Miniprotein binders against p40896. Designs and how they scored, part 16

Target 1, 331 residues: p40896
Amino acid sequence: MLMPKSVALLRIRYTLEAALARGFTTVRDCGGAEGFLKAEIRQGSLNGPRLITCGHAISQTGGHGDLRSGALPASAFDSCSCHFGQVGVVADGVPECYKAAREEFRRGADFIKIMGGGGVASPTDKISNKQFCDDEIKALVDVANSYHTYVTAHAYTAEAIQNCIKLGVKGIEHGNLLDERTAELMAELGCYLTPTLVTYKVMGSDQFSAFLGPENSRKNTEVLYKGIDAMKIAQKKKVKICFGSDLLGPLYGYQTQEFRIRGKVQTTQEILLSATVTPAEMNGLGDKLGQIKPGFIADLLMMKSNPLDDITILDEPESNILFVMKEGRIY

## First folded at step 5 (miniprotein)

Design T2
Fold by ESMFold2-Fast, scan of step 5:
Structure T2 (fold): chain B 331 residues (1-331), chain A 93 residues (1-93)
Amino acid sequence: as target 1 above (331 residues)
Amino acid sequence: GSKVIVVIEGDDPEKLKEFAKRLLEEAKKYPDAEVKIFDLGGRWVIANGQLLTVDVIILVEGDPEEVKKFVEEVKKRAEELGLKVVIIVGKEE
């Protein structure tokens, strides 16, 4: 059974249109979306959020992004139809890391995504495994710096996070097992944390938990329990926090539940900043996006009710959003 | 063409009504600028992690010189009535 490329592109179009309708005017893709999608959205052949992309997530052999182990079922169409899925490229040693990062920029990437540690979905690694050596990370950071952008890393543990940020990595995705010392260092270095709490909630539900193997189920449980505590630690230490979901393919529809989960840890004001101002600053767009100010791009989300009274109304977009405006166009 | 968004906030219904009347008359002087007015009746706009009570959004697009003149007139009229106005230039970079 084969899904044609044209059918996969059509499904991506619906996913992007739905994300825009849910209130997201800009989305950062951390692996799988190709640079050409940005051009198609800008040209109007695709309706959707403005895309900020990294192309392939760069992984060491046997790391979180190394999908060659055969853990992906041949009968599953999810990975074939979703360009926002975690699609990785393998690079080992300094020369391969230089080449991999340069190749992603050649293909239109805005930033570089690396796997700095193990994760829940990876078939052959453990969450505690540090990934890449220092020289490899330095090489990836060097390339990103030469393009006046950044490296962000998938990392859960204090050890993996500290190793990445000490070497110039600017962003950490997830960070569920960070400690106070690590959060202090992140704040000192001006690093950004993007928690993705909804991913663990959804994957741990009865509907989806059956798809996790025993090893991955243990990883999921570990990161889920620590996620809320990590958020509290990051808030206390004044780490710059962005909004994210890390949801793949069919699970994208659950992305607004992250607002509800964040409401247990952050004030509504903090959540709104993490979804607007802070990510714009991270991506070099703080002078153009995230604020209603003279000279900014006309991206607006029009609400029926005050989200400061109840952040969960953002988890009910159909009933609470009057319209979404992107670049002055109403959707 | 030029594209500009004008966001207006005010707590006084009489001043908003006066502003809307003046805006309608002023728009007639700028035939090469297309004006779309969205009456939002104090609904909320999320910006800079802040909430704004927004009464009117005005989208102005067309000839750059006409758009610029109309937007400056809108700003002047709103300031005369003590209304809060934020002007956003629609652009891609």
Scores: ipSAE 0.014, ipTM 0.466, lowest interface PAE 6.7, mean pLDDT 75

Design T20
Fold by ESMFold2-Fast, scan of step 5:
Structure T20 (fold): chain B 331 residues (1-331), chain A 93 residues (1-93)
Amino acid sequence: as target 1 above (331 residues)
Amino acid sequence: GSKVIVVIEGDDPEKLKEFAKRLLEEAKKYPDAEVKIFDAKGRWVIAGGQLITGDVIILVEGDPEEVKKFVEEVKKRAEELGLKVVIIVGKEE
């Protein structure tokens, strides 16, 4: 989507302020947010969550992040990103993968996001399509390891997930077609899963389903149907689970519905840990964020009612959050 | 400036009300420390998967020395009244 940079920044401001007001003091952007936004938020020029960014998602030619091949409406849904201009870059072969990953770190990335399989929002690829060869994934992981961080992959199928994690990928985004064997391997390797069930629920609603073309509608239905089952499998096998929505732009406001969906599969304590402690640990911030302890950053929510009694109150933030505190400041 | 959250717990609503009223009066002695008091009965604070509850929540921010003196005064008065005090301080940058 082409938009003047100044207009995009104003829209991002609204999105970030709204996310903070809904209770999110830290967010991880999985494609498109520019590194300079972190500095602007830190110094108070923008009000919003603390940002953890990957820069551009790295895709093979013709893969999930290759946006050159068609119209863009559905492309907006493939990330926790708060930036519309460009979410992906293309790299083929080991040398280009090294260069692409290094470029993202040069631009301020905290981690690397890759497209390990097909998806709903990318043109022409099927969710079952394996993406990148083993040597390409190894190259991307090698660069991330050199920066003392990780690679996370967009992947839906057991095949794509297993291929990625066996090669050192630490995180999986979505994982809607996860099976028991794959979940066991993820747990054994200490991998993190970030389910994004709300994006398929919202896109499948009457209000938004007309936005998807026939091919993308079919892909959306398949991943929605399997997503809750995958979450149950991951929980049963003790996979480390993080909180995510994969919603962008105007749909970002629906991100809190994920708490309600998670309540069908996880206990309230598990959901709260998945939104605080577990993602902090994944991002090397377990000693600074996600807990109230001496020396930790003072991020907290003041709630009208007890979320341990009913997690769905987090899906009604305007009615139930009295204030949000980030770094001791009330918002 | 310094920022401190003080959480007060007690089982006597009238004692808590008088405590809050006296703290607002005491806060006038510390003009460089901004004091905000919240009635937290039935309200919850959550961070890091932990639930924090209290009957009165006090946010104090401003000049480090005045904030420290006011927080010490809050703690002293709460202890004199048999109220439980929990002090939450974020990591200083």
Scores: ipSAE 0.020, ipTM 0.455, lowest interface PAE 6.1, mean pLDDT 76

Design T21
Fold by ESMFold2-Fast, scan of step 5:
Structure T21 (fold): chain B 331 residues (1-331), chain A 93 residues (1-93)
Amino acid sequence: as target 1 above (331 residues)
Amino acid sequence: GSKVLVVIEGDDPEKLKEFAKRLLEEAKKYPDAEVKIYDAKGRWVIANGQLLTGDVIILVEGDPEEVKKFVEEVKKRAEELGLKVVIVVGKEE
């Protein structure tokens, strides 16, 4: 039936409208946002943040973006990838990596997202597992460079991060196990780090322990604390830091709690820059967004009080935002 | 169409009220320019990574020539009253 797909589209519309109401005028999607949503927002048919998209996240066989169970044959994904959702695609070897990245750009992607290491979503996915060989990462970076954009990688460990950035990857998502040497290298290479601390806080809470199971709940709590330490290291070494949440579906409502968590590690000015200037620069929009100057796009929030005095007011948008302006239009 | 944001600072509430009344009358001369005036006293505006403060915020949108003429009148009248003015021009479609 068409009913489940219609319901999913209404939920996505609601999520985008709510994100704009919470103060986000631009959102970078790291897997799953469909090109038509970006077009509808640009045309004014949907109210939502400006979207910067990667299409599908690209994963090796058996990597973090490979959603098949271990019981399925290798041919199952190749014969009907539609059964495994819209977030990830699988590519192995240099030719498949070239093809996968080019296909995402054909569909309107603004950048490429890859799985550079394991994740915390499942007890069976080991964070320490290196993903992709060097030639595969080089192929993905080469395609992104030919489109004058970048590759960003899901990576937690110092080893995975170093491998990716040495091969030309520009961005790292998460980075919870970053060490001082890796942060120094990231700063030297001009790389961007997007920590996503709120997702581990929410998923590791008692409220969601039954949903994840006890082992995943423990992993999320451990990864949260390590991520806070990684942020301190990144700040100390002057790594460029962006704002992110990595929240799934119904949990997207918790995204503003990231401002509160960041307040334990960053100054209010650093947090505001990480949510405005720094991500605009990363995405080639530093001359259009991130500063209030003639010729820049008119995106702004009108606040009841000064966020520089208390960053946590951004975690209470319903009480503290008077209106949101995007491209001169008030919402 | 053109979109322009004008942020005005002043320390005299009576001058600001007089200024707002005169602007609403002046706006009638520019029917293709929509004017919205916001009381921003004690409030903060975050715009693309910068924090602004002002007592009155004016959004002007519409025909480019009429918007430009009206914004110039706003600036002239604010300067006559000793008010500080910051003008932000939005990207044209």
Scores: ipSAE 0.013, ipTM 0.369, lowest interface PAE 8.5, mean pLDDT 75

Design T22
Fold by ESMFold2-Fast, scan of step 5:
Structure T22 (fold): chain B 331 residues (1-331), chain A 93 residues (1-93)
Amino acid sequence: as target 1 above (331 residues)
Amino acid sequence: GSKVIVIIEGDDPEKLKEFAKRLLEEAKKYPDAEVKIFDAKGRWVIANGQLLTGDVIIYVEGDPEEVKKFVEEVKKRAEELGLKVVIIVGKEE
């Protein structure tokens, strides 16, 4: 099903304005946000958070970013362009991986996103499926390094995570099935983990579980169960942890519930650092964001109450945020 | 233009109110600098991962020379009153 482009643009505008109002002055998009949205926000034509984008998520055939159903012939083109800004690209073999990554940078990407393992929302893969061969991952990392940036990978299992980070991947999205040895290796290599626990909580609720189907519901249950334990392991081993939600379209409004979930494992200060300083460092903005000193960008939130006393006030932004400032401008 | 945030902290609420009032008058001398003053008493500021206590927050935007002169005046007056001052300088993308 296709939405009219004008309706899709209005929805994206609302989503971005709402994210800023909820306190997010910078957002990293891990697949689908177009480069022109970045330009419109910078020019002031659109109100929203500063965007860090990867363009299309790069997937192997039959991997997590290959959104064609198993019933479609190999000659079928990606039909998931029915959703504005939510498209992956398929690349197989070293030459195609080089070309795909270079194409994303040509389109204005700030980093590269790859599918390093299976997922919940893809139609044909398993969570346990390792994706891409080593030479393909090396090619993608080589391109990112030549642009002085990084590759981040969607990955759940210890096997998929270890394979990616040993080949130079800097970030891991999700990581719900991470083990102690993998966390040690991530810390040793200076890798970043972005857990996205709220998406599994929201998508596993009665109102949304029907949309996943039986195989994806099984995947969802598996990753949700281990997510909190994975975070405990990552904290213990001092893995650098960022903040994320992995929420899609209309569910994006639930992103602030991640604060309350993190409160089961992290201190308030650790949560705040994971949402500000650590992501700024990961994205090469540690000299512009994440600290208070001359020359830094003027992004801040004013709160009615002390977040150290109760992190869940961030889950109720309408009643607890007095104002949001981005680059010195109040919103 | 220049963008600057000044965070003032003090343990005397009466001195802070007088300080804020006098700064609003001082701001009138800098027509090319827009000044906004926020009462942050009993409130908390999350600024790029740091949790700050601030009793008065001053936002200044406008002509670089005028902004610089006003911020220097703010700093001087705050120091004369024994108030803690944190200055954050914004940059354009």
Scores: ipSAE 0.059, ipTM 0.493, lowest interface PAE 4.9, mean pLDDT 75

Design T23
Fold by ESMFold2-Fast, scan of step 5:
Structure T23 (fold): chain B 331 residues (1-331), chain A 93 residues (1-93)
Amino acid sequence: as target 1 above (331 residues)
Amino acid sequence: GSKVIVVIEGDDPEKLKEFAKRLLEEAKKYPDAEVKIFDAKGRWVIANGQLLTGDVFILVEGDPEEVKKFVEEVKKRAEELGLKVIIIVGKEE
């Protein structure tokens, strides 16, 4: 990270408090949040959403999460991670993959995040590049299974997605280039898809496009437009869909714009399920979160207007949320 | 302690006001159950992927036995007045 640790901690505190105020009572972090942060929120030392964390994203050498000097162009931005300009943990071969996954669990991770394919941010890392060999992915899945949790993978293409889910990967992040056959397989295997459409929209805006550079801006536009079609395919094939933004640090404020984008493809009910019930089920919390039943945790939003009339009111939390309740406490 | 959130909705504002008044009086009988009532006229609650009309929000927190007894009285009173009530039970100890 480019900033001093003390400044980074204050910035993280601000972004988490703001996310709760925008209506997010639980957030799954797909890279960068440390286990100590969950303890501070539980103890009330920090106000924020309940956190579900993976620690570091695990990457092969030269893969999407390996941002070391030889692969660091002028724009070393990774739009598929909450890390900016940071190296994830690198692991090669079965033994290193076992060690890396176990280390993340030792540090308080709830699940494992891997780089299963290439990404948008690096001009030298093609979107179509397969990452990790099959035995490495199996090792990572084996560790997650032994902890009674899952592996989720960064992957865009049908080929990368199919490779990951056939090896036991439960979740796919992004998936902007999936096809009908891949969506059918995802549904058959009970896999979860977390589209992150807002990140491409925000990064493609005049305010932020300079962060990507020209090659990555071209890739960003491609995945943005195909992402809507991917969502339509996933809905049609009944893939389990979760809610995400993949926004980095200071861009977290744009996360609610994902509701607006989802409204082009999903009904309001489908969007609400993708932001409540479905992610709770994915994370083994379906019996505690996302439903109004005895014994469930009392998390809810009170809205001033009917979201069925206009889902974009969720993108205007300051004017439309009367209050946020987390564990029975009003924020 | 137990936590319970009650979402009340109804088409008759006068019945809702009467309901809220009666619940505040009833709550006095349960000193170890803290009751907070919010006027949520025409507001919507998002829970379980569902949209609910919340006209009155009641938070009840405290001793498990007293909270359960009070929640039973809320259900009984709502039935007497023909009001719709949704009860959200928080995580136990």
Scores: ipSAE 0.013, ipTM 0.427, lowest interface PAE 6.7, mean pLDDT 74

Design T24
Fold by ESMFold2-Fast, scan of step 5:
Structure T24 (fold): chain B 331 residues (1-331), chain A 93 residues (1-93)
Amino acid sequence: as target 1 above (331 residues)
Amino acid sequence: GSTVIVVIEGDDPEKLKEFAKRLLEEAKKYPDAEVKIFDAKGRWVIANGQLLTGDVIILVEGDPEEVKKFVEEVKKRAEELGLKVVIIVDGEE
């Protein structure tokens, strides 16, 4: 790695400050942000959203989070906003899974992130590959339950999603290849889906397509093609839907374009609930965050116009946000 | 040793690239201070020929007297180009 920890921390500062300025008062990090960052933000040493973190994403050997399997192309952008510490950790078998999950909690994680299937950015795995055996997923879920929290899984396919949620996984990240039966099961089990459509749209553009090799470019096209359809299925079956972007480092500036993309499938009210009430409930904060009610934390956006009338004003935060308030403080 | 981090803010990539190039030449005058320049987005700006885009991070480490002199030169050079300077002394050894 070419970047010292101090420089990497400053780069994280820019990412977090910019996210807050774009209107995000709380963000859930699904890999790479360490627990100490939460303390820095709480103390005011770092301006940014309230952080909910998982530490390292836990992967099987050769899975989506096993970064030893290959390097991104030399022309690739930063893989995430964080260039110190590792994004993923590898664990195989029940004992290693117990140890990996407990280590993340020891380091301050609020939840556990696992790789339940293949991904777009991994050089050696395929989207269609189910990852982890059932005993391993159950072990990770058991540890999360003992800490009174949850496991969320990176998963695209119906097979991978069904396998995870039947074993007690609460959240699914992406879910671009979701089918109707899987969406029904997610709704029945009270699972949460966090689609991240904007990342595939941006990374599939001519400007960023060179970041992905031929195999990963094929994966990207596959997930993008099905992403909008999956959202329609999830919405129809009343799956609990959260807001996410999954954007890498310099692409964070495109984060707000997810609102416009969601507008193709969801009403403005549904989109706003997916970015406020629903994720607060998922994270055990439904009595403290996401609503303007007595006794709730004072996180507020003051807008020049009503996003319920036009959700796309959230795509242009610099023009449309008058101020961001987090915990009663204006930023 | 002393460690100082300097952040240069600006929206003009050509001015930032000119600034970074000038600073690397200036750093040669301070042999007891090691200077590294990064794009805020994590790219190695000068070492691998990448262009500056937005903010620049300058890490200066070494002898306290030399580090202090170089940091003052950074301020002077940035002012000449109309760039904003933020200095962070992290207190780490």
Scores: ipSAE 0.000, ipTM 0.287, lowest interface PAE 15.2, mean pLDDT 74

Design T25
Fold by ESMFold2-Fast, scan of step 5:
Structure T25 (fold): chain B 331 residues (1-331), chain A 93 residues (1-93)
Amino acid sequence: as target 1 above (331 residues)
Amino acid sequence: GSKVIVVIAGDDPEKLKEFAKRLLEEAKKYPDAEVKIFDAKGRWVIANGQLLTGDVIILVEGDPEEVKKFVEEVKKRAEELGLTVVIIVGKEE
C-alpha cells in the first residue's frame, strides 16, 4: 500500500527531530532523502540534523538497489509521482549512468551513492555478486568528480571493494567481508569505510529475522559474523573510519546502539573521531565541523559524563545529553 | 536572546575551582543572564558553592547585553590568571 504524502511528511519530521535529540547534528543520508529537505532544515521550517544527501542510490538491473522481484517483467519501472519515492534508481550502461548521476545532482545531491556489490535487503542478488561493469563505475565517478565531490559504494566483499576503489570510488558502506590486502589498498588510496554493525545485529535477532525471509537471513548472518573482524583489520591498517547505522524505518531508534557495538573493537577516542572529525573531513567540512575551534560551526553536545570514559553514555541520550547545540541554537 | 559557551582550561585545578566559585557570585549581578557551570565531563560539579574538579565549561544564555558583559568579564579574569579561554557564540534571536 502506498503511504499518503501527509503521513510520510509526519514520519520524516519525527525521524529528523528524534535524530537531532539523540545527538546527531549532521547526518549523511545514503538513499531516499531529497535536496529540498536540506533547504527546509536550513531555513528552520523543519527541525533536524544538517543533511548531506545523495538522492537515490544508483543500482544496475538485478542489483542491490533493484527492489523488483524476479516475477516482475523487465518493463516494470518505478514511476513515483511524489517527493517521498523509492530509495534507489536503476541505470545500465555508461549513458544511463551519466544521466542518473547528473539527475541526482540536479535534485540537490551532495555526493553519489552506488551499489557496488550485493546485499541483505534486495530480493534477487547475492552478497558475492559483483555489480556494475568498470565503465559504468568510471562514468559515475567522472560525474561526481566534475561536481568536486565523491562516489560512495555499498559493498561487502574484498573483490567488490577493490573493484570500486581502484576505479576512483572514495567511500565504502558496510565492508563486512574486508580483508587485510583490501584494507591496505583503502588506506593507500585514502578511502573511507563506514561500518554499520547495529543494523545486522538488530535484523539478525529472532524478533526481526522472519521479516527478511530465508535467503536474506543467510546474507545477514554472513555479514554480521565478519563485521567485527573487518573493523579490527581496518583499524590495524589505518583505514579512515566513519560512523553509520544503516537503520531503516521503525528500526531507526536503535541508531545509538552502534556506539556500544563499536566499543568492542575501537577505543572511545577512535569512536568519537569516527563520528565527528573523520566524516567531516570526508564531506569537505573538516575546517568547519567536528571540532570545537574558532571559526567552526557551533555544533556541540553537552553530556552529563565524559564519553571518553564510557562511550555507552551516547547509547542513552535521554539520560546523558544535557543539551544539543546546532549552528549556535540549543535544541 | 544570546547563547554563549565558555570553555576554561588550565593546569592548576585549585585556580580553576576558585575561579568557578567567583564566577557564580559574579553571575548574580546579571539576573537576565542564566549561567550554568559544568566540569570537563559535562557533569554538574558545584557542591556547597564550590567547583570540585576539572576544566570549567560555562553556558550563558539570556539578554544580549548582559551576556556580552558577563562573558567579557569572564575572559578578562581568566586571562589574568593565566587560564586558556575558548568562547563559542551562538545565534541571537
Scores: ipSAE 0.013, ipTM 0.397, lowest interface PAE 8.0, mean pLDDT 76

Design T26
Fold by ESMFold2-Fast, scan of step 5:
Structure T26 (fold): chain B 331 residues (1-331), chain A 94 residues (1-94)
Amino acid sequence: as target 1 above (331 residues)
Amino acid sequence: GSKVIVVIEGDDPEKLKEFAKRLLEEAKKYPDAEVKIFDAKGRWVIANGQLLTGDVIILVEGDPEEVKKFVEEVKKRAEELGLKVVIEIVGKEE
């Protein structure tokens, strides 16, 4: 990011405070948020959700995270958008992959994010391409395992997803072109899927379809229409599903619309579990977060009306949340 | 500091009002414990994948000994009025 550090920090503060006000007491950042932000939030220097971070997303040359042909604020799409620093780092070959992953952990990362396939907003990749060779993915997984954590991958296609999970990747971000066999393998291997359908809905609006250009608009249309079907397949095969938005900057305000989209495919209980219990389990926090039990961290939302009657009230936080509590403190 | 959340359920609005009045008077005996009482009737708490229903939510925070004593008074007063304590959450600084 070419933004001055002081301006970036002010924007991050607003984004984090807004996310907490929308009901998110924990956020997993899949590219760009640095580990030092965790201390600032813990100390109360920044109000916001508890952060789980990967640092930089790791990409091959010419892959989805290689943004050398585009501006970072305009072309980087991931869950927390007002980042200080760049979203991605490029690594090719086994030694560079080891070094890149170790560097992210040195800088405070909780997990590793890789680009396992193409996507929307990369200038040179195709959505249908798998990325990294097998030995590169194995190297990244090996480092994550040595830190007792996981690798998650950006991937859309059955080919890219299968390649990643067979090599030990634990999580898949997006997965819009997933098929039944791939979902069966994900369930068998205990993998997690984080769909991000609201991103494609927002990017498909008139304003952003023009911004993306014709190549990326074609990619966006493909993944949008198949994403809901992919979720139905994943539910049918009992894949563990987490909640995500993959939105950045001013678009982060649309984050809660994911609840509305999920309501077309999942029950309210399934959606709530995907936003609480399941991601806590994925991140090794299943004994501390995701449930109201003695000894668990006191995070909760108080709603003005029953979300079982209408899941979309979660998409209207200003009208429907009476208060948010994080670690026993009311916000 | 100690933090405790207690959720109370009951069908009788008059008993809930009496309960709240008793707790407000009792809270005066615990100056090092901050007590916040929320009317939750017809509202829902979404907490870590669970939907909770309750009529009164009580947040107590402050000195651990005073918080513990006040929470025991909350439970005692609820039982006296036939109200149900449906959940108790104990927070820590960690």
Scores: ipSAE 0.006, ipTM 0.335, lowest interface PAE 9.8, mean pLDDT 74

Design T27
Fold by ESMFold2-Fast, scan of step 5:
Structure T27 (fold): chain B 331 residues (1-331), chain A 93 residues (1-93)
Amino acid sequence: as target 1 above (331 residues)
Amino acid sequence: GSKVIVVIEGDDPEKLIELAKRLLEEAKKYPDAEVKIFDAKGRWVIANGQLLTGDVIILVEGDPEEVKKFLEEIKKLAEELGLKVVIIVGKEE
């Protein structure tokens, strides 16, 4: 492949094949996965996890998904970033929110992703900022409900999370600054939390801190610790928890390290449920995926030893996975 | 086509070997159904955040009619040998 764009697409293919080899038979993409990738995997033309997609994440002007606002550094727009296309689109006001959400479904989205709050790592996109007004969130939720699916929101703070879930948002991505009252409300409303702790661990590690200022390494560690505390709160209040990594490009290979991090808070059974049954239920697939049962899709992971005795064996897939089966085919 | 996974447990390793041998012979009667048998002793299957120690794992894939008939032979032969069929998983349409 001679063209940079073609090289980037080829790398996406290898990333998806590698994720399947690491034991992930289904992956939910929270922004940027192209509809053609989902179709190619369904047809069997591409080996990879089954993809559940949202298309573009929907952001207000000046919000976390508005790349024009300086929310992301200029390097984030570089063709060498190796992410799944453009992550976000901008919509302001109720009519634009209706149109944006409908457009994503027209393009084949399975659910809607919104930016409900600011980013942790962005100096100009303040983490404490609540994003979208109530009517805008209601519009996005209304569209998702009409398609018999859900809205999930990027949100870190208790304020942003409470605002979203009170308006019908079903899922929260990250949630590192969750408090007990917010977790109680999430449990009461049947909401799902998908923590993404491994991203902060990887970026704050000695390997990557060599290329980061000491301040950035410290900040990543602090965000990780706050996220671990948030998970303890969520577990205590019985919030439904899904497995996620929020890693992309060259860092995607570290996604299995999330199992080790989760082991500090969740039991091994809770971790396995968060990676199988719970996300299947969230995505309307609880009767087809996540269980080994007559009538279910034949997705199965064979291990050389018992992950209930040591969850960290899932962090070492090359040594511990005997085979991965997706739809009855061994990979 | 149809795809089916069968996990079988038993107390007698010789009976599990006998099952595998008989199933490979029976498979010859169903040329449009592929069968793969794995010795799973000491290995684990993850289901519902639970772990199952299956002694033998059987994968059957192919023509729906032949797969269904072969699945019945698996059940019958396991019963005759005193082995437990722990899990049966099939592809949903």
Scores: ipSAE 0.007, ipTM 0.345, lowest interface PAE 9.7, mean pLDDT 76

